# Designs tried in a protein design chat: VH-VL binders against Protein DJ-1 homolog C (DJ1C). Part 14

Target 1, 167 residues: Protein DJ-1 homolog C (DJ1C), of Arabidopsis thaliana (Mouse-ear cress) (q8vy09r84to250)
Amino acid sequence: KKVLVPIGYGTEEIEAVVLVDVLRRAGADVTVASVEQKLEVEGSSGTRLLADVLISKCADQVYDLVALPGGMPGAVRLRDCEILEKIMKRQAEDKRLYGAISMAPAITLLPWGLLTRKRTTGHPAFFGKLPTFWAVKTNIQISGELTTSRGPGTSFQFALSLAEQLF
Key: E = the ipSAE of ESMFold2; O = the ipSAE of ESMFold2 at other seeds; V2 = 0.75 times the mean of E and O plus 0.25 times the DockQ between their complexes.

## First folded at step 3 (VH-VL)

Design c07 (from L11 with heavy chain H53Y Y103W E104P; framework fv_lerdelimumab)
Fold by ESMFold2-Fast, scan of step 3:
Structure c07 (fold): chain C 167 residues (1-167), chain A 119 residues (1-119), chain B 109 residues (1-109)
Amino acid sequence: as target 1 above (167 residues)
Amino acid sequence: EVQLVESGGGVVQPGRSLRLSCAASGFTFSDYGMHWVRQAPGKGLEWVAVISYDGSNKYYADSVKGRFTISRDNSKNTLYLQMDSLRAEDTAVYYCAREGDYWPAFDVWGQGTLVTVSS
Amino acid sequence: SSELTQDPAVSVALGQTVRITCQGDSLRSYYASWYQQKPGQAPVLVIYGKNNRPSGIPDRFSGSSSGNTASLTITGAQAEDEADYYCQSRDSSYNHLWVFGGGTKLTVL
C-alpha cells in the first residue's frame, strides 16, 4: 500500500510526524515529499523536517492514500503546489483515499474543489469557512474516500482511521 | 435546465417587513447550500445570507443580522428570506444563488427581484 | 474584517489583452472566483478556484493568484466582454463569510 504525505514550509510537525509514524507502523509504504525546492523544510513551530523526495518525483505515481497535514503557512504551501493539486484531483476522480487534517480542509482542499458533497470537519478556528452544506463539528469525519479531522489533538485518531481504511 | 426564480419583491415602507421566495428546479435542491446576494441600484454585489443543505446552519452579513432570517423548505424546493425592520439602505435587487459543485463559486443565480424601501 | 479592492474601471482595445486585479488579505488563504455582469442581467460565474472555467466560458478567460492578489485576464478581448467584473472570496474574520470586490467596469474600445 503506497501513501503520500506532502510537507512544506510551515507544516504542523505533530500532524505530519504522527501520520508518517502510524501509517508506517501499520505496514504502509510512506513517501514524504517536499513541495519546496529542497528536501529540508522548517515546520510551523521551527522544527526541521526532512522529506524523502521532492514532489516533482511523485507527479506520475499512483498512491492508495494521500494524507495532508495542516499548519500555517504549510497548508498554503501545499495549496499552491500545482503538482500536488493534480495528484489530489486525480485521487478524488479515481475514488482513491485521501485525507486532510486541521487547516488543510479549509485552506488546501476547499480551494481545489475537493470538499464538494463531502461531510467535512477541520480546525475549530476555520470551521466557519468550510462549505455550509456539508460542514460537521466532529473530531473525525469519513465521507466516502475523504477523511478529515480537527488538529494536532486528533492526529492519532486521524492516522489510525486512515490505516483502518487502507488495510 | 437548472433554474432559480425569485419572487416577492416590491415597494415597502421603512420599518415594515417583506418575504422573498426563490423557487429551484432542475437539480436536487436538498443537496445544496443556498445564498442570498443583493445589489443596490448602480452599486456592487453584497453577500447577505447562507443556509446549509438541511437548514441546520445559517450565517448572515453583519448589516442584516438580527433583522433578516433565511429559511428553506426542501419538500417544496424553495428558499426564503424574511426581511424585518427594513431600512432605505436595504433597497436592492436580491439574487438567489446556489453554492454548487465548485466552492467557493456561486454557479447558478436567479434573475433577481427588486426591493424598494421608501416612504 | 477583510475587504477585496478592485480598480473601478479599465479599458482595452478590441483584440488586446486586459488584466483585472483584486487585492485583499483573504486571498493569501483563499482563491478568488470571478463573475461577469452585463447591464440588467444576473452575474455569471467565469472563473472559480484560481483558474478553472465553467462549461461554456471561452478559453480567452483565465485566472491567476499570487500573495494577496488575484487577477482575471482576458486574452484577445471581444466586444461582448464589455461588462462589470467582480471578484469574490472568503472573509478571514467570520463576520463576513463571503465577500465581493467593488467591481471593475471593463470598456472594450
Scores: ipSAE 0.007, ipTM 0.577, lowest interface PAE 8.0, mean pLDDT 87

Design d05 (from R06 with heavy chain D99E S103D G104S, light chain T99D; framework fv_refanezumab)
Fold by ESMFold2-Fast, scan of step 3:
Structure d05 (fold): chain C 167 residues (1-167), chain A 120 residues (1-120), chain B 112 residues (1-112)
Amino acid sequence: as target 1 above (167 residues)
Amino acid sequence: QVQLVQSGSELKKPGASVKVSCKASGYTFTSYWMNWVRQAPGQGLEWMGWINTNTGNPTYADDFTGRFVFSLDTSVSTAYLQISSLKAEDTAVYYCAREDFWDSYYPDYWGQGTLVTVSS
Amino acid sequence: DIVMTQSPDSLAVSLGERATINCKSSQSVLYSSNNKNYLAWYQQKPGQPPKLLIYWASTRESGVPDRFSGSGSGTDFTLTISSLQAEDVAVYYCQQYYDTPTFGQGTKLEIK
């Protein structure tokens, strides 16, 4: 099972690291890809995160799951990556699993049009920006191929839910 | 007391437009989303969509895109449904119904309904 | 869309007897994370708007008589009226709110 976890400047460390660790322990082949020009990115709390590859190496790869961490400006960096947007839209089109936690649903997925008719949760501070189709105050929300979650405090629940769906 | 009061019945010719209102009272208008539900004569309930009263963003069910517009005037706690280019098949009672988007997700209070009749 | 199917389409029951209305969803409306069924029941009397009776499959709305009860989980749900009264003549609708909202076609309840 192949999984993509993209990171960028200001990615939330707990969300990214928990996703990678839990999914790898579950037996997934996890690729961490930087949406920046360098493999090394500084997270939202100042931690240095080192990606496996640049996102440009992932453009033509098929993933069983793509899971987006949040953070600011990390969610904005992911939003502004055209390669990642194409990968995510193809994921949804092909009915393959994708997920987003914290600020990623409202900041990253919503502008890409990937929340239409999906029950969705996210970070409480950005909950009011979520679409009219069923914003949900739950720690984890599964709506078809999309799984969303609230933030760092729900990161393990989010990653475990994705692992359960993947296997 | 929670109340949703809708505008009176309308008789329109094909091709005309109609605007139905739904005035809310007894609660904080922007804390509940507003659903619109249609019921053709002798038929069941059909969900049309809803509008986020906090952001003003409408969402339409697939059968109700194009001619149907949901809008708000939060200063008077009123939601509106506008139907353009009316057809005979639009003849129905139109209901507004509020929904707690934070906790409940089911419509709990309904307006009395507005009958829209489209005939030549 | 989740399709909601009710049975029977119409039902005639004598005063004081039990009425049973069934509702089936095309996919589960049970949310595993909170163990709740996203299902409601509404009563619509002639000339009136629908009135909420039951939510979360089995929770009775405030002011609804205790003769009304909801049961079931996942895809199969039942509304029961334990002792039918004259004022219970109505059409009853189930509704799922797990995904984009959909209603059953309705069950018309009449006195025999």
Scores: ipSAE 0.006, ipTM 0.513, lowest interface PAE 12.8, mean pLDDT 87

Design d06 (from R06 with heavy chain N52D D100Y F101D W102F S103W G104S Y105G; framework fv_refanezumab)
Fold by ESMFold2-Fast, scan of step 3:
Structure d06 (fold): chain C 167 residues (1-167), chain A 120 residues (1-120), chain B 112 residues (1-112)
Amino acid sequence: as target 1 above (167 residues)
Amino acid sequence: QVQLVQSGSELKKPGASVKVSCKASGYTFTSYWMNWVRQAPGQGLEWMGWIDTNTGNPTYADDFTGRFVFSLDTSVSTAYLQISSLKAEDTAVYYCARDYDFWSGYPDYWGQGTLVTVSS
Amino acid sequence: DIVMTQSPDSLAVSLGERATINCKSSQSVLYSSNNKNYLAWYQQKPGQPPKLLIYWASTRESGVPDRFSGSGSGTDFTLTISSLQAEDVAVYYCQQYYTTPTFGQGTKLEIK
């Protein structure tokens, strides 16, 4: 099972590291891709994170799951990445799994139009930006191919839910 | 119309503290981040950091950790910069500036600036 | 940190003439994923706050006169004022926002 975890400047470290670690332990082939110009990126708390590849190497790859960490400005960097946007839209179109935690649902997925008719949760501070009819205040929310979660404190639950859906 | 109005100039002695305010109007305060930018006399602009107006979480540039605190009072649409243990090198005009669309990183509206002078 | 270097430090131009200000970044501010340059230009007049002129290297902010234009990509950027007017005398700053924002040291534009 192939999994993409994109990271960028300001990515939330706990969310990214827990996603990668839990999914690799579950037996997934996880690719960490930088949406920056370099493989090394600085996370939201100043930790240096090293990606496996640049996102440009992932443009034509098919993934069984794409999981987005949050963080600020990490979620904004992911939002602004046109290659990643195309990958995520392809996931949704093909009904392949994708997930987003913390800031990513409201900041990254919502502008891309990937929350339409999806029950979603997200960071409490950004809950008001989610589509009102479909917003839910749960720690984990599965809506078809999309899984969303609240923040660093729910990262382990989020990663485990994705692993269960993959296998 | 978007406006950022800052508090008046301050004259302080070394070791004192100062709290600068920046009152926003004409837009939804919590939808845009607030930047703080410093300009020492005769010098250029230095980005100090920003604060997420929705969560209250601040981010500081490396040179502005420790003595500098960003805070908010969302009920009055106001951001604050507090500087503790003032030093002579803190003498500068301090600007607040609205983030263009969250973390766009290019502030579109700026306060008029607050001159903080530190001298004995 | 990305270091922004402007040239010249000061520039004197006659009214009606073209003014050109340069800005170099220590590393590329072109984001390959969206093909945008994370570069802005500001104008600061004495006693006033900076005013945003240009963002995304070449997009003019609403209300900014057509005589102001930005160009360049990657590490080398230019702000051009095609026909200098008296009200344009100011210090001009470039700023990158590809990472934590950093400003150039400024270019002081004066009438010759």
Scores: ipSAE 0.057, ipTM 0.679, lowest interface PAE 6.8, mean pLDDT 89

Design d07 (from R06 with heavy chain S31D T55Y, light chain S33R T99E; framework fv_refanezumab)
Fold by ESMFold2-Fast, scan of step 3:
Structure d07 (fold): chain C 167 residues (1-167), chain A 120 residues (1-120), chain B 112 residues (1-112)
Amino acid sequence: as target 1 above (167 residues)
Amino acid sequence: QVQLVQSGSELKKPGASVKVSCKASGYTFTDYWMNWVRQAPGQGLEWMGWINTNYGNPTYADDFTGRFVFSLDTSVSTAYLQISSLKAEDTAVYYCARDDFWSGYYPDYWGQGTLVTVSS
Amino acid sequence: DIVMTQSPDSLAVSLGERATINCKSSQSVLYSRNNKNYLAWYQQKPGQPPKLLIYWASTRESGVPDRFSGSGSGTDFTLTISSLQAEDVAVYYCQQYYETPTFGQGTKLEIK
C-alpha cells in the first residue's frame, strides 16, 4: 500500500509525524515528500523535518492514499504546489483515498475544488471557510474517498482511521 | 435485505410535539447517513437535511431549523425526527432515506413514511 | 438553491408506448473535473415511498428494468420508459445533488 505525505515550510509537526509513524506501523509504504526545493523544511513550531524525496519525484507515482498535514504556512505551501494539486486531483478522479487535517481542508483542498459536495470538518479557527452546507463539527469525517479531521489533537484518530480504510 | 421501518401515523394538536422513528436493518447503520424528506399532501418531495450516523451531527436545510431535531440511537440502529410546537403546515408524510456510502447524495433506500396530521 | 423544473406536469401514455419525462436545472449540475452529472430519478407510486431508478443521470440502479433509461447533461435531462407497463403508473421526480439537494415538482404518468 503506497502512501504520500507532503510537507513544506510551516507544516504542523505533530500532524505530519503522527501520520507517517502510524501509517508506517500499520504496514504502509510511506513516502514523505517536500514541496520546497530542499528536503529539509522548518515546521510551524520551528522543528526541522526531513523529507525522503522532493515532490517532483512523485509526479508520476500512483498512491493508494495521499494524506495532507496542516499548519501555517504549511497548508499554503501545499496549496501552491502545482505538482501536488495534480496528484490530489488525480486521486479524487480515480476514487482513491485522500485525507486532510486541520487547516488543510479549508486552506489547501477548498481552493483546489476538492471539497465540493464533500462533507468535511477542519480546524475550528478555519471552520467558517468551509462550505456551510457540507461542513460538520466532528473530530473525523469520512465522505467517500475523502477523510478530514480537526487538528493536532485529533491526529492519532485521523491516522488510525486512514490506516483502517487502507487495510 | 436493506429495510427502513418507520413509526406509525400520528394525529396531534397545534403546539404539541411529535417524534418519528426510523429503524434500519440489513446493513451497517453507521456506514450510511440518514436523510429526512417531507411530502405535504398532494405536493412534491422536500429535502429537510441529514444526520451523520457515525458521530450524530445533524445538518438542516434552511427551512427546517429551530423546531426540527434529528437524533440517533445507534445501539438499536434507529434515527429520529422530532418536531416541536407543531403547526397545521407541518401536516405531511415524513420519510427517512439512507445516503449511499460512495457518493452520499442520492438516497437509495427509503422508509415507508410516517403521516403526521396536525389539526384541532 | 438550484431549482429543478419538470415537464410535463402530467402525461398519459398507452401500454407498450414510449414515455418521455423532462427535467431542467436552473444551473449546470455537471462537475467538470470528473465529467459526471449529479442528477437522479425516482419513482413514487401512490401510498409508497420514492424508489431510486437512475443516478449520475444515466446509471440504472440495481434491479431497475432495462426499459428505464436516463440521458442528458448539464441542465437538460430526460427519463425514458421505452415500453410502458401497467406497473409504471407513478409520479416521477428528478433530483440534483450538485449542491443542497432539491427535487423537481414531479411528473404524473398515467395509462391512456
Scores: ipSAE 0.006, ipTM 0.521, lowest interface PAE 12.4, mean pLDDT 88

## First folded at step 4 (VH-VL; framework fv_inotuzumab)

Design e1 (from b17 with heavy chain T59Y; at its last look DockQ between E and O 0.03; V2 from the best seeds 0.00; counts 0 for: pae O 11.4 > 2, placed apart)
Fold by ESMFold2, look of step 4:
Structure e1 (fold): chain C 167 residues (1-167), chain A 120 residues (1-120), chain B 112 residues (1-112)
Amino acid sequence: as target 1 above (167 residues)
Amino acid sequence: EVQLVQSGAEVKKPGASVKVSCKASGYTFTSYYIHWVRQAPGQGLEWIGGINPSGGSTYYRRKFQGRVTMTADTSTSTVYMELSSLRSEDTAVYYCAREDYYDSSGWDYWGQGTLVTVSS
Amino acid sequence: DVQVTQSPSSLSASVGDRVTITCRSSQSLLHSSGKTYLSWYLHKPGKAPQLLIYEVSNRFSGVPDRFSGSGSGTDFTLTISSLQPEDFATYYCQQSYSTPYTFGQGTKVEIK
């Protein structure tokens, strides 16, 4: 099972690392991709993360899951990456799994139009930005191919839910 | 026990405004949507709009946009619907109803209704 | 806008009769989550509407077994297997798939 976890400057480290570690321990082939110009990325709390590849090398790959960590400005850096936007839209169009945690649902997925009529959760501070009536109050929310979660404190639950759906 | 208790009947003149309250109890107020529905004499049920009390986001049916406002007060667990520029055709019983976010149980609990009469 | 249309608008029946009410949607109510957003309500004069059926076929808590729902996509049915005296009321179907949410025009079930 192939998984893409993109990261950028200001990515939330707990959310990103827990995703990668849990999915790899479940047996997934996880690629960590930087949306920046280099593989080394400083997270939102100052942790230096080293990606496996640049996102440009992922443009033509097919993934069983694409999972987005949150963080500020991490979610904005992901939102502004055109290559990642195309990957995610293709993921959704082909009904393949995708997920987002914390700020990423409201900041990254919403502008891409990927939350239309999807029950979605996210970081409490950004809950009011989610689509009218579709925002829900769960730690984990599955809505078709989309899985969302709330933040660093739900990262393990989020990753385990994705692993269960993959296998 | 889950309850939605609405304010009492109102009589208004055309052009006035009315504000109907819906006080929730017996559940976590911010975890459920609140919808407003009306029934004019001899007619069926008509959805007016709704509010997510968590964050206060709203959606109004197009025919009411511009003259309906819904608000939520989490300190009193109360939702309000205000309808302005009243017309005689706004005479109806107005209901609030609750919708669960998570189990798609329909609109399971309703207020008792508030009669609003608009006449000159 | 998604419209739902009920048939018949009214009917007369006796206690013990089997009653069937249909609801047709102008477009599919099946969401990508696999859920279908159609509900049925009972409404008596002077009382609030009462939820009977949600997601096409799920009975709400406390609703008697004589009430059942079925259907898919655009065509739905509420069935009362053996009409009781307390079942004389107006019944509404309602879609909550797409805003604006809409109700059918109602089906009044009257004593024959």
Scores: ipSAE 0.006, ipTM 0.530, lowest interface PAE 9.8, mean pLDDT 89
Fold by ESMFold2 at other seeds, look of step 4:
Formats: structure tokens, C-alpha cells, sequence
Structure e1 (fold): chain C 167 residues (1-167), chain A 120 residues (1-120), chain B 112 residues (1-112)
């Protein structure tokens, strides 16, 4: 199973590293991709993360799961990456698994139109930005192929839910 | 000196698989991506895909996805490309080439090429 | 997908001639980093491709000064200022801006 975890400047380290570690331990082939111009990125709390590849190397790949960590400005950096947007839209169109935690539902997925008629949750500080009719306050929300979660404190639950769905 | 040395020529029948090796020397193996490129007779260069030896992450041109597998063995500094369900149009010279991990500007060193012939 | 197209497909020239080969990309190859991901390769029969120019205009180590690259955005040129007998080959431009990476169809340079 192939998994993409994109990261950027200001990515939330707990959310990213827990995703990668849990999914790799579950047996997934996880690619960590930088949306920046270099593989080393500084996370939201100052931790330096080294990606496997630049996102440009991922444009023509098919993933069984694409999972977005949050963080600020990490979620914005992901949102502004045209290559990642194309990957995620294809993921959703093909009914393949995708997920977003914390800031990413409201900041990244919503502008891409990927929350339409999907029950979603997200970071408490950005909950009001989610479509109110479809927004929920659960720790983990599965809505078809989309899984969302709230923040660093739910990162393990998020990653385990994705692993269970993937395998 | 930097070298990429590929395995020898192969003759295969349609439907078979071929596995080509590319052994790297003279540089830090995990600091460079390895790409595979082929040239069929009378054709130009065609990118097949690549691998990051540091974690084994792969990326394949969609045309080849499902038929190609790339692996890396860091203990021997060797990358492998396996192409399955061979057809006569897969007859080509296959090259490996390296690309800087941090700077994707150019592929500076190439292997000598491996001729794969697919015929009945 | 990003396509690159070369012209001409073939040319004949004499030793000492100035040769130009053009490469056009279907979209800009300028990355937000300020780098432009366009390279030129030389390919002789029976040999591996050789890097000539990277990032539009940077000569690779050991490449003679007669080779130069120029251009921006979507339009690029390889120039050989004074063609030498060893320069007959097929020349390829290549984008590495995003996957799938693509090569031009090639320009065969024949010396009369």
C-alpha cells in the first residue's frame, strides 16, 4: 500500500511523525514529500524534518492514501501547492482514501472543495470555518473516503483509523 | 570517481520479466535519486521512473505503473529495475542515472546502458 | 503533464558553423525557488547520454565553452558557437520541473 504524507514549513511535527510512524509500522510504503523547495523543513515547533522527496516527484503517482498533517503555516503551505491539490483532487475523484488532521481540513481541504457533503471535524480554533451543517465535534470522523481529526492529541487515533481502513 | 555500472544485455520472450541492476560507486549512495530511462530503436529518451535509495520510495511514470518495480539495496549500493509482462515494444537500451537529492537540476552521471531484447 | 518540443528534428552543418536548437515547454519551468528546471543532454550512438547544460544556462563540468544555453519560462535555446567534428550527436532538452519528467524528441546534428 502506497501512502503520501506531505509536509511543509510549519507542519505540526507530532501529527506528521505519528502518521508516518504508525503507517510504516502497519506495513505501508510511506513517502514523506516536501512541498517546499528543499527536503529539510522546519515544523511549527522548530523541529527539523527531512522529507524523502520533493512533491514534484509525486505528481504522476497513485497512492492508496494521502494524509495531510496540520500546523500553521504548514496547512497554508500545503494549500498553496498546486501539485498537491491535483493529487488530492484525483484521490477524491477516484474514491481513494484521504485524510486531514487539525488545521488541514479547514485551511487546506475546504478551499480545494473536498469537504462538500462530507461530515468533517478539525482543530477547535478553526471549527467555525468548516461548513456548519456538516461540521462535527468528534475526535475522528470518517465520511466515505475522507477521515478527519482534531489535533496533536488525536494523532494516534487518526493514524490508527487510517491504518485500519488501509489494511 | 563516480560510476554507475549496469548488468549485461538480456534476451527475453514476450510475457517474461527482466531485472536490470545499477551498481553505484564513488559517492554517497543515499544522497542521490536513481532514475531509469530507456531508448527504443529509432526513438528518443523515455523516463520510466525513479527511486530514493534512502527510504526506498519509488515513483513511476503512469504508463509503467503496475509493470515496473524498483528496489534499492543500500548494503551493496545497487538499484534494481524489474519490468514484467514484456512486449516486443519494450526492446530498448535501459539506462540508470543519478540526480542530486537536494537539487533537481541535472542528471550528471549515467550508467553504460543495458540492452533488453524482447522477441519471439 | 509538461511536454517539451524541440526544433528542428534534424540539421546538417559544417565544421565552424554556429548551430542553434530550440526547446519549448507546454508550461513555465520556473519554480518558486527561482530555479528553472531545463537541462540539455548530448547522446551519441552506443554511449550513455551526457549532461551538457543544467538550469538553462549552467555548463556541466568539463563541457567546452562553445556550448551555451539560454532562455526563460517556456522558451529555451542550446547554442554551439563553432561546431566541431566531435559534436555530431542527437541533442535532447529535458524538463525536471514535475513528474513525469519528459525529454524533447531530439535534434540530430549531422556534420557535412
Amino acid sequence: as target 1 above (167 residues)
Amino acid sequence: EVQLVQSGAEVKKPGASVKVSCKASGYTFTSYYIHWVRQAPGQGLEWIGGINPSGGSTYYRRKFQGRVTMTADTSTSTVYMELSSLRSEDTAVYYCAREDYYDSSGWDYWGQGTLVTVSS
Amino acid sequence: DVQVTQSPSSLSASVGDRVTITCRSSQSLLHSSGKTYLSWYLHKPGKAPQLLIYEVSNRFSGVPDRFSGSGSGTDFTLTISSLQPEDFATYYCQQSYSTPYTFGQGTKVEIK
Scores: ipSAE 0.006, ipTM 0.603, lowest interface PAE 11.4, mean pLDDT 89
ESMFold2 (binder alone), look of step 4: mean pLDDT 92; pTM 0.943

Design e2 (from b17 with heavy chain S31D T59Y D100P; at its last look DockQ between E and O 0.79; V2 from the best seeds 0.00; counts 0 for: pae O 11.1 > 2)
Fold by ESMFold2, look of step 4:
Structure e2 (fold): chain C 167 residues (1-167), chain A 120 residues (1-120), chain B 112 residues (1-112)
Amino acid sequence: as target 1 above (167 residues)
Amino acid sequence: EVQLVQSGAEVKKPGASVKVSCKASGYTFTDYYIHWVRQAPGQGLEWIGGINPSGGSTYYRRKFQGRVTMTADTSTSTVYMELSSLRSEDTAVYYCAREPYYDSSGWDYWGQGTLVTVSS
Amino acid sequence: DVQVTQSPSSLSASVGDRVTITCRSSQSLLHSSGKTYLSWYLHKPGKAPQLLIYEVSNRFSGVPDRFSGSGSGTDFTLTISSLQPEDFATYYCQQSYSTPYTFGQGTKVEIK
């Protein structure tokens, strides 16, 4: 099973690393991709993260899951990556799994139109930006191919839910 | 001096496999992607795929997925490309080229090319 | 997939001529970082391709200043200000914005 975890400047380290670690331990082939100009990026708390590839290398790949960590400005850096947007839209169109945690549902997925009629949770500080009738206050929310979660404190639950759905 | 030195020409029958090597020298092998590009007779350049030698992550052009395998041996600073189920259309000169890990940089150094001929 | 198309497919020119080759991308090659992922290569028979220009207009080390690149977004140009005998070759543009990476079909520059 192939998984993409994109990261960028200001990505939340706990959310990214827990995703990668849990999914790799479950047996997934996880690619960490930087949306920046280099493989090393600094996370929101100052931790240096090293990606496997730049996101440009991922455009022609098919993933069983694409999972987005949050963080500020991490979620904005992901939102502004046109290559990642195209990957995610293709993921959703093909009804393949995708997920977003913390700030990523409201900041990254919403502008891309990927929350339409999907029950969604997210970071408490950004909950009010989610579509009113579809926003929920669960730690993990599965809505078809989309899984969302709230923040660093739910990172393990989020990753385990995705692993269960993959396997 | 940066060099990429490829293995010699190959003649293969349809259905066989070929493995082309690309030995790097003069730079830190694990700081650059390696790409493979081919040129069939009378045709332009076609990208096949690439590999990050640091960790071995690969990314193949979709038309070659299932037929191509790229590997890297960091102890010898060598990348290999293996293409299986060869067809006459695979007759081409195959090149390796390096790319810095930073976007928007061109592919600055190329191997000398390896002619692969597929004939009955 | 991002397609890049060159024109002309071939041209004939004399030493000293100014030569222009155009490359058009099916979508913008401008990244949100502000960088544009378009490169130019020179290819002579029996030799490996050689990088001339990267990021639209940056000459690679050792490339003569008669070579220049320009353009933005989807439309790009390689210019050779005064053609020299060693410049008769095939020229390729290449996008490296996203995979699959693609080359133009090539422009063969021949001596008149």
Scores: ipSAE 0.321, ipTM 0.794, lowest interface PAE 4.7, mean pLDDT 92
Fold by ESMFold2 at other seeds, look of step 4:
Structure e2 (fold): chain C 167 residues (1-167), chain A 120 residues (1-120), chain B 112 residues (1-112)
Amino acid sequence: as target 1 above (167 residues)
Amino acid sequence: EVQLVQSGAEVKKPGASVKVSCKASGYTFTDYYIHWVRQAPGQGLEWIGGINPSGGSTYYRRKFQGRVTMTADTSTSTVYMELSSLRSEDTAVYYCAREPYYDSSGWDYWGQGTLVTVSS
Amino acid sequence: DVQVTQSPSSLSASVGDRVTITCRSSQSLLHSSGKTYLSWYLHKPGKAPQLLIYEVSNRFSGVPDRFSGSGSGTDFTLTISSLQPEDFATYYCQQSYSTPYTFGQGTKVEIK
């Protein structure tokens, strides 16, 4: 099972590392990809993260899961990456699993149009940006191929839910 | 003095495998991707795939997935490319080339090439 | 996939001539960072390919001034201002915007 976890400047470290660690321990082949111009990026709390590859290397690959960490400006950096947007739109069109935690549902997925008619949760501070009828206040929300979660405190639940869906 | 030195020419039968090495020197091996490119007689350049020597992550062109394996040995600063289930159309000169970790640079240094001949 | 297409496929020219090779990409190679991921290589039989130009117009170290690159977005040009005997070779453009990385089919430059 192949998994993509993209990261960028200001990515939330807890959310990213927990995703990668849990999924790798579950047996997934996890690729950490930087959306920046270098492999080393600084997270939202100043931790330096080292990606496996740049996102340009991932453009033509097929993943069983693409999971987005949050963070500010991390979620914005992901939103603004045209290559990642194309990857995610293909993921959704092909009915393959994708997920987003914390700020990523509202900041990254919503502008891409990937929350249409999907029950979604997210970070409390950005909950009001989510479509009113479809927004829910659960720790984990599965809606078809999309899984969302709320923040650093739900990162393990989020990652475990994704691992369970993969295996 | 940046150098990429490849292993010598190979002659193989259809169905066999070949493993080509690319030994790097004169720079920090783990700071650059290594790509493999081939040129069949009378044809242009074709990208096969690449590897990040730091951690061993690979990325293969789809037509080669399932037949190609790339590995890196950081203790010897050497990358290997193995191509299996060889066919006559795999006859080509195979090159390794390095790429910096940012996306704007061209591939600045290449190995001398390794001729792989499949037939006879 | 991003496709790049070169023209002409071959040409013959005399020493001293100005030579122009074009490369067209199926989509823009301009990244949001402002960089454009188009390179040019020279390849002679029995030799490794040699980087000439990166990021559209930057000459690689040691490349003579007669080589220049230009273009933007999807349309790019390599120019040799005064062809020399050592310049007969096949020239390739390459996009490194995203995988799979692709080369043009090549332009063979023959000296008359």
Scores: ipSAE 0.059, ipTM 0.714, lowest interface PAE 7.4, mean pLDDT 91
ESMFold2 (binder alone), look of step 4: mean pLDDT 92; pTM 0.941
ESMFold2, look of step 6: ipSAE 0.006; ipTM 0.556
ESMFold2 (binder alone), look of step 6: mean pLDDT 92; pTM 0.946
ESMFold2 at other seeds, look of step 6: ipSAE 0.007; ipTM 0.575

